# VH-VL binders against Putative bifunctional riboflavin kinase/FMN adenylyltransferase (ribF): the designs that were tried, part 1

Every score and structure here is a prediction.

Target 1, 179 residues: Putative bifunctional riboflavin kinase/FMN adenylyltransferase (ribF), of Geobacillus thermodenitrificans (a4it50)
Amino acid sequence: MKVHEANQGLTLPGSVVAIGAFDGVHQGHQAVLRQAVERSRQLGVESVAYTIDPPPRCRFQGSRMLTTLQEKLDRFAVLGLNHAVVAHFDERYAARRVDAFIRELTALNPREVIVGQDFRFGRNREGDVALLRRHFPVRIVQTVCCADGQRISSTRIRELIERGEWEQSTVLLGWPLSS
Unless a header shows other numbers, all headers, positions and changes below count from the first letter of the chain; Kabat numbers aren't used for antibody chains.
F, E and O stand for the ipSAE by ESMFold2-Fast, ESMFold2 and OpenDDE, each averaged over both directions (binder to target, target to binder). V2 = 0.75 x the mean of E and O + 0.25 x the DockQ between their complexes.
[cut] marks letters that were taken out.
Atom coordinates printed by the task and the answers are left out, and those that the model quotes come from them; centres of patches stay.

## First folded at step 1 (VH-VL)

Design i8
Fold by ESMFold2, look of step 2:
Order: C-alpha cells, then structure tokens, then sequence
Structure i8 (fold): chain C 179 residues (1-179), chain A 117 residues (1-117), chain B 107 residues (1-107)
C-alpha cells in the first residue's frame, strides 16, 4: 500500500475511491473499504482510501480517536488497499475548500466513489453527498448492523471502551484493541 | 449540455478497416471513460471497449485482436478502428460516455456501417 | 462473460396498464445494473441506474428493483410514448453485457 498526503498531487489513470474518517476501521468501515477493493479489482483499476485526519467527531466534538493514524493505515493495508491519501480536516477545509477537495479527487480519476451512509465532510450531510454526486459516480454502502440489530459506529465503540466493555468493543471493531 | 456527434464511412467491403470518430461538445473528454457499442440490425447491443482519456483501454475479448480505440484530447475526440471486417460486423455503432455508477449516460446519434459481400 | 437474460422477449399492453420486465444475471452483480429504453432508429436512453435509482428527467412511473441476480423494471401506468424496446445492462465486470431486449408493444 502507498501512503500520500492530499496536497502531494497523486494522479492515477483510474481508481475506485473510498472516502471517510474510518476511525478504528470498524466493521462498518470495512464494508466500505472491502467494496472499494473488490470493485477496483473487477474494473482493473487501483483502490484508494481517502481518509480524513483527525476524524471530524474528534476535532469538533472532542471524542477520542480509536486508532492512531499509523494504526488506521496498517488496517487499510491488511484490507488490501493500493493507496491511502491522508487529508487534514479543519473548519476552513470543510467550509471554504470544497473545490480543492473535488480537484484532489478528480486527479485520481475515480471510476467510482464509495461512501458510507453517514458520510459527511461539511455541515450538511445530504448536501455533501449531492455535491459529490455532481462530480463523481457515488455508491452509498448501507449501514452495517451487528447480530442484535444495533448499528456499528465509532461512537458506540468509544462508549464501550470507556465503560471497560472490552469483549463487546472488540466484536464491533473487528480488530484487537490497541493503545 | 454535453453532446456526442459521430461520423465515419458507412459502406465497406470485406477485409477493409472500419473507422469512426466521436466528438464531445459542451464538455471535456478529459474527465470520463468513453466507449463504443454496436447493435446489428434487429438485434441486441454489444460493448466493444472503452478508452480512458489518458490512453488506457479495455476491449471486449471477442473483438480484442481487431479493435483499436484511441483518443485525441486536443480535439476533444475519440475514435474506433475495427480491422478485417466481415458481414458479421454490419451494425449501428454508437459512441457513449462511460461513467461508473451511471453506466452509459450519454450516447452519440449512431452510425450505420454496412459490410457488403 | 456475465450473461443477462430478459423476460419476456415481447409483450403487448394497453395504456394505463402496469408493466413489468425482468432481467436475470448469470452470477451475482450486486446492484450494478442499468435499464435503457430504445425507440426505433434512436440511441438507447438511460432510465434506471444502480438497479433502482431514477435517472434525471425520467418520469416517476418508471422504477427499478432487485439485487444480486434478479432485477425488475416496472412502468406503473403505461403511456403511449412508452412503446420501445427495453434493455438491461450489467456493469459489474468486463466485458459489459446487455440483455437481449424486451419489445413493448402498445395494444
């Protein structure tokens, strides 16, 4: 897997791009990332995880990160991604730099862009998906639930870890807990 | 409003080379995949292949030995060549924008190519 | 190659009828399927992409459903302008392949 900074100017002749914060790379994130790997192999192009650091919830809401950046990247590599592009997310990027974000994605020449149902990069979730669809073909991966019907989310996993419920947090995460 | 206009010779003899060109108006060729599709008279559709504007190609295995698709980004055009034609290559040929989740969202007007015996 | 089989090959219906056309893939293609409408001597027109998403400018009487191997195009109330041949197309794996077509004739 090759790792790039968003401003590095990576250009590909074609790609399938999964976009998200992917904090923890939990089973819901894995559904998105595995679909990107599968589609890229089917289409004969490279797979890209375009990831935001730090995750928006950690920056705007004060929530703790489930993984370090390096741990997240290691998990992408285990899943078989060809590239990771790391974008720094801040208020100015989300509010003022949408055109730069679109240009960065355009340089990857995405055949498909894959996002989860909770995808956002700005203040308005529905508007963010609609904006992305004006520029790229977007596939939305449906919400992943565990066996008891609850949604798998980084927020739920953080709550379990805070309460010391290590076994359940590991089940939802799909990886060993780390520090 | 993006539109595709196609042209090329419509009547060929066996063994000749089919050559068609598709021009992109109202948009840029550089952001998309571009395909050729054909339809024999009274029959269904067959994908021939695509080109990405950077030059990368993929061809239907049934035609791969005879087909070449090329792009000229400076003219905003892409083209099809099919060598050694036979009567079986008689069809309407379409160029199309080939874009991921949307599949073929924009099509050219079609060009009838007839190969005589 | 992924074979796409449409049913029926031809059908006749009256204005106002509900019409369904099915498409079956020879292997799972998830939701990577598009429906086209083609009128005589015209290029195909995209109706439904990603199995169920309505293309811009297409009347809401058209809908698509299905995933995996079995897909359906529905016209909820047939109009005179809906006389055409309908094709499904998979874009799951190369080569892209089309169904053989369904000719819809207005009684």
Amino acid sequence: as target 1 above (179 residues)
Amino acid sequence: QVQLQQWGAGLLKPSETLSLTCAVYGGSISSYYWSWIRQPPGKGLEWIGYIYYSGSTNYNPSLKSRVTISVDTSKNQFSLKLNSVTAADTAVYYCARDWGEYAFDIWGQGSLVTVSS
Amino acid sequence: DIQMTQSPTSLSASVGDRVTITCRASQGISSWLTWYQQKPEKAPKSLIYAASSLQSGVPSRFSGSGSGTDFTLTISSLQPEDFATYYCQQYYDYPWTFGQGTRLEIK
Scores: ipSAE 0.007, ipTM 0.541, lowest interface PAE 12.0, mean pLDDT 83
Fold by OpenDDE, look of step 5:
Structure i8 (fold): chain C 179 residues (1-179), chain A 117 residues (1-117), chain B 107 residues (1-107)
Amino acid sequence: as target 1 above (179 residues)
Amino acid sequence: QVQLQQWGAGLLKPSETLSLTCAVYGGSISSYYWSWIRQPPGKGLEWIGYIYYSGSTNYNPSLKSRVTISVDTSKNQFSLKLNSVTAADTAVYYCARDWGEYAFDIWGQGSLVTVSS
Amino acid sequence: DIQMTQSPTSLSASVGDRVTITCRASQGISSWLTWYQQKPEKAPKSLIYAASSLQSGVPSRFSGSGSGTDFTLTISSLQPEDFATYYCQQYYDYPWTFGQGTRLEIK
């Protein structure tokens, strides 16, 4: 897997792009990423994981980071992604206009963009799937739930870890717990 | 299927405030961006600004100081206010749905607003 | 602001003619351009988006081409209902701006 910095001129003749913070690369994230890989193979294009680091909650709320960037990238590779685009998430990026993001994605020539439910981007989170769909074919991957019917989320995993519930955390992650 | 219908006062005096409302039918206002565009008689088109359903706005700098666009999701409507109007603001005003690569794909019927003393 | 300049401002043509309208942007706008048709006392109607993509329901005699700064709208065989004013619009950068329009009238 090739790793790229955001806004560094990556261009592709065609791609399937999965977008998200993907903190922990938990089972919900894996559904999105695996969908991207599968679709890219079907379409004969390369798959891209566009991710931000650190995760917004970690950057601005001090939340526990579930996965280091390297661990995240390693897991992307395991899932079969051809490319990873990493955006450094800071105040400047958080204030980024939605059109700038659209232009960046345009350079990847997305045949399809894969996102999770409630995906938001850009300053004030004003960018949504509706905005993306104005420019790209967008597929929304349904929320992945655990056996008890609850949504698998990084937030829940963090809570489980904080409570010392390691087995449950590992199940939701789908990977061994990082340090 | 989605249609826009607009209404508001058509005759104003200088310094008054233009107020127009656009209602969305056949779909939810919460799914799109919504713009106002105006066209002086016999002239071209000028984009005024847009509003996202969440309330985020973007205005043409030429009008920013006088323009307010608002959205009422409960009524499935969005509105335009333009303060301190002059004769230069005389135009047909259109509400429209923004659709990225489609730009403005759905338009209201237009509202002629005439500013005269 | 990005200035959009159309050429010509007006032209006369006959039914069956091939008509070409050009639009030039003051700076590169990639393919972020839309063509509109406007008839008297009506709202503009989108014809071409993304510089070359035909809007749903628009006759195939309409086509768009170009990228960067120079764009063209072509009507391969003019029909009576095509006499109208045409506008280009960039949505590359805010504020979104329109060309001054091209009035297509009957010769």
Scores: ipSAE 0.298, ipTM 0.743, lowest interface PAE 1.8, mean pLDDT 93
Fold by ESMFold2-Fast, scan of step 1:
Structure i8 (fold): chain C 179 residues (1-179), chain A 117 residues (1-117), chain B 107 residues (1-107)
Amino acid sequence: as target 1 above (179 residues)
Amino acid sequence: QVQLQQWGAGLLKPSETLSLTCAVYGGSISSYYWSWIRQPPGKGLEWIGYIYYSGSTNYNPSLKSRVTISVDTSKNQFSLKLNSVTAADTAVYYCARDWGEYAFDIWGQGSLVTVSS
Amino acid sequence: DIQMTQSPTSLSASVGDRVTITCRASQGISSWLTWYQQKPEKAPKSLIYAASSLQSGVPSRFSGSGSGTDFTLTISSLQPEDFATYYCQQYYDYPWTFGQGTRLEIK
């Protein structure tokens, strides 16, 4: 896996791009990332994980991160991603226009962009899946639920860890807890 | 084929408010940024600010205290107001479509604004 | 602000000439530079975007090159309709800024 900074201008002849914060790379994130890997193999192009780091809520709201950046990258590599593009989330990144994000993705020449159903981007969350679809073929990965029917999320996993529910948090992560 | 038409030019006295409107034809105002640029007679181009169709704006710091850009998606148009004008604001004002890798790919015809006593 | 400087400020040329105009940014702007053509009393017209991509409908005699801080616009074989003022613009960082212009005049 090759790692790139978002601002360095990675250009590819074709790709499948999965986009998200991917904090913890939990089972829900794995569904998105595995689809990117499988689709890239079917299309004969490169797979890309485009990740925002630190996750926006951890930067501005002070929430605990589930993984370091390096742990996140290691998990992308285990899942078979060819490339990781790291967008360093700060106040400047949060203020970027939606077209700056579209411009960045265009350089990757996406054959497909894979996102979760509630994906947003750009200043004031102005960018949505409908806008992405004007520019790229977009696949939405449906929410992954655990056996009790509840949505798997980084927020829920943080809450389980804070409550000392280690076994349940490990099940939802799908990885051993990092040390 | 998208075209921009603008109106609201004229003569102003110092301290008055400049008001210009730009209408989008042949396409939707939605999903693009829209900018105002000006050019004093015989001089170069100066970017004033942009608006996204959702209402989000950004202004050139040199003009920020006096500029308001607004959008009316139902009429497919956007507008510029510049308060407290002086002779230094005499220029041709242009509206333009503003997007990603293209920058300003479509321009209005221009509106001459003259500020004189 | 990012300062854009064009060279030369003016030049005279004949139909059929190869013309090169340069633009320098005060800091790196990647490839986020557009070239415009402006004729007297007309709005600017986009020629080249992203430093080297030809705008739709623009003749192939126009080309752009460069990245970082140094950029060029080339007209391979000048035509009568090409006599105009040319501007570069960076759209890397706010505020958007333009070069001072290069006036291309007939000999």
Scores: ipSAE 0.415, ipTM 0.767, lowest interface PAE 2.6, mean pLDDT 87

## First folded at step 5 (VH-VL; from j19 with heavy chain S31Y Y53H, light chain Y92D)

Design k3
Fold by OpenDDE, look of step 7:
Structure k3 (fold): chain C 179 residues (1-179), chain A 117 residues (1-117), chain B 107 residues (1-107)
Amino acid sequence: as target 1 above (179 residues)
Amino acid sequence: QVQLQQWGAGLLKPSETLSLTCAVYGGSISYYYWSWIRQPPGKGLEWIGYIYHSGSTDYNPSLKSRVTISVDTSKNQFSLKLNSVTAADTAVYYCARDWGEYAFDIWGQGSLVTVSS
Amino acid sequence: DIQMTQSPTSLSASVGDRVTITCRASQGISSWLTWYQQKPEKAPKSLIYAASSLQSGVPSRFSGSGSGTDFTLTISSLQPEDFATYYCQQYDDYPWTFGQGTRLEIK
């Protein structure tokens, strides 16, 4: 897997792009990423994981990061992603206009963009799936739930870890967490 | 095709407020950024600021303290106000569509604003 | 702010000539550079965006190249209607900034 920094002029002849913070690369994230890989293979293009790091919640709210960037990238590679684009989430990135993000994605020539249902981007979170769909074919991945019917989320996993519930957190992650 | 038409007062006295409006025709003001640019006579171009349909704005630091850009989505218009004008603010003012890799791809016809005592 | 410097400030050429205008940014701006043409008492017209992409309706004799800090606008065979002032503009970082312009005059 090739790793790229965001806004460095990466261009591809075609791609399937999965976008998210992917903190923890939990089962919900894996579903998104696996779909990106599968679709890329079907379309004969390369798969891209566009990830924002650190997660916005960690940056602004001080939430615990579930995985390091390296751990995240390692998991991406295991899942078969051809590329990882890492956006360093800081004040400058958070201040970017929505069209800057669209512009960046355009350079990847997305045949399909895969995002979560509540995906937002750009300054003040002004960008949404509706805006993306004006420019790209967008697939929304449905929320992945655990056996008890609850949504698998990074937030829930963090809470479990903080409570010392390691077994449950591992189940939701879908892989062993180093810490 | 999207077209921009602008209007406003062309002659001001020092300390007055410049007010210009730009109307978008042939398309929605939504999902684009809209900018104001000015050009003093015989000089180059200066970006003033932009607005998104949500009301999000950013301004050139050189003018930030005096500039207000607003949008009226119901009228498909956006406007520029520049307070406390001086002779240095004499210029042709342009509105423009500002989006993505295209930068300023559509321009208004320009409005000459002259500040004179 | 990112400073944009054009060269030359003015240029005299004849119809049919190959003309080259350069623009240099004070820092790397990737390919986020636009070229505009402006005729007297008219608004600027976008010619090239993203450093090398030809705007719709612009004649193929216009071309742009470059990335990072150095950019070039080329007119392969100058036509009478091409005599104007040309500006480069970066849109990599706020505030957006323009070059000082290049006035292309008839020899």
Scores: ipSAE 0.513, ipTM 0.829, lowest interface PAE 1.0, mean pLDDT 93
Fold by ESMFold2, look of step 7:
Structure k3 (fold): chain C 179 residues (1-179), chain A 117 residues (1-117), chain B 107 residues (1-107)
Amino acid sequence: as target 1 above (179 residues)
Amino acid sequence: QVQLQQWGAGLLKPSETLSLTCAVYGGSISYYYWSWIRQPPGKGLEWIGYIYHSGSTDYNPSLKSRVTISVDTSKNQFSLKLNSVTAADTAVYYCARDWGEYAFDIWGQGSLVTVSS
Amino acid sequence: DIQMTQSPTSLSASVGDRVTITCRASQGISSWLTWYQQKPEKAPKSLIYAASSLQSGVPSRFSGSGSGTDFTLTISSLQPEDFATYYCQQYDDYPWTFGQGTRLEIK
């Protein structure tokens, strides 16, 4: 797997791009990332995970990261991604114009863009997907739920870990817990 | 908005080559997948294959040995050729746009191709 | 190839009826399924994409549900313009395949 920084100007002749913060690379994230790998194979192009680090929720809301960046990247590699593009989320990134983001993605020549149902990269959930759809063929991966019907999310996993509920955390995460 | 118009010969003899063209109006052919689908009279639909603006293709295995789909981005058109037709190839042929999660969201008007037998 | 099987193959109903058409995939396709409506001598028209999302301009009496292998198209209150043939189509893996169709006829 090759790792790149956003704004480095990576250009590919074709790709399938999965976009997300992917904190913890939990089973819901894995569904998105595996779809990108599968679709890239079917289309004969390379797969890309475009990821934000740290997750915006962690940066602005103080939420604890489930993984280090390196742990996240290692999990991408296990899932079979060809590339990871890391966008460093800071004050300058938060102020970025939408058109710069679209230009970065366009340089990857995405044959498809894969996102989860919860995808957002601006202030409005529906507006974010609608913007991507104007520029790229988007596939939305359905929400992954655990056995009790509740959505798998980084927030829920963090809460379980904080309460010491390790067995449930491992089930939702789909990876062994660190330590 | 985006519209597809298709044309080509409608009556063929066995062993001839089917040839159809689809033009894209009100939008660009670039960055979309373009497919051909057929429907024998009174029957269901069969996907034939797609082309991407780069020229990349994939075809239904049942037809792959006889099918060629091509694209001309300068004319905003793509085309279908099906070699060595038989009566079993009699169908209405549609061109369509494949747009990610929407699947085939825009269809051409259809072209009836009859192979005499 | 992923086989798509629709039930029923034909159906008679009256205006105002609730109509349900099912589609079964031979393997899991997640939510990569679209429903089409086709009237005689016309191209198919997309109604529902991604199993449950209503296509722009389609009346809200149409709805879709399901994931994995079992999918349903529902028309909550049948209108005269809804008498047509309905097809499901998977777009999870090549080749793209369609169900055999369900003819919805006036009773």
Scores: ipSAE 0.037, ipTM 0.646, lowest interface PAE 7.6, mean pLDDT 85

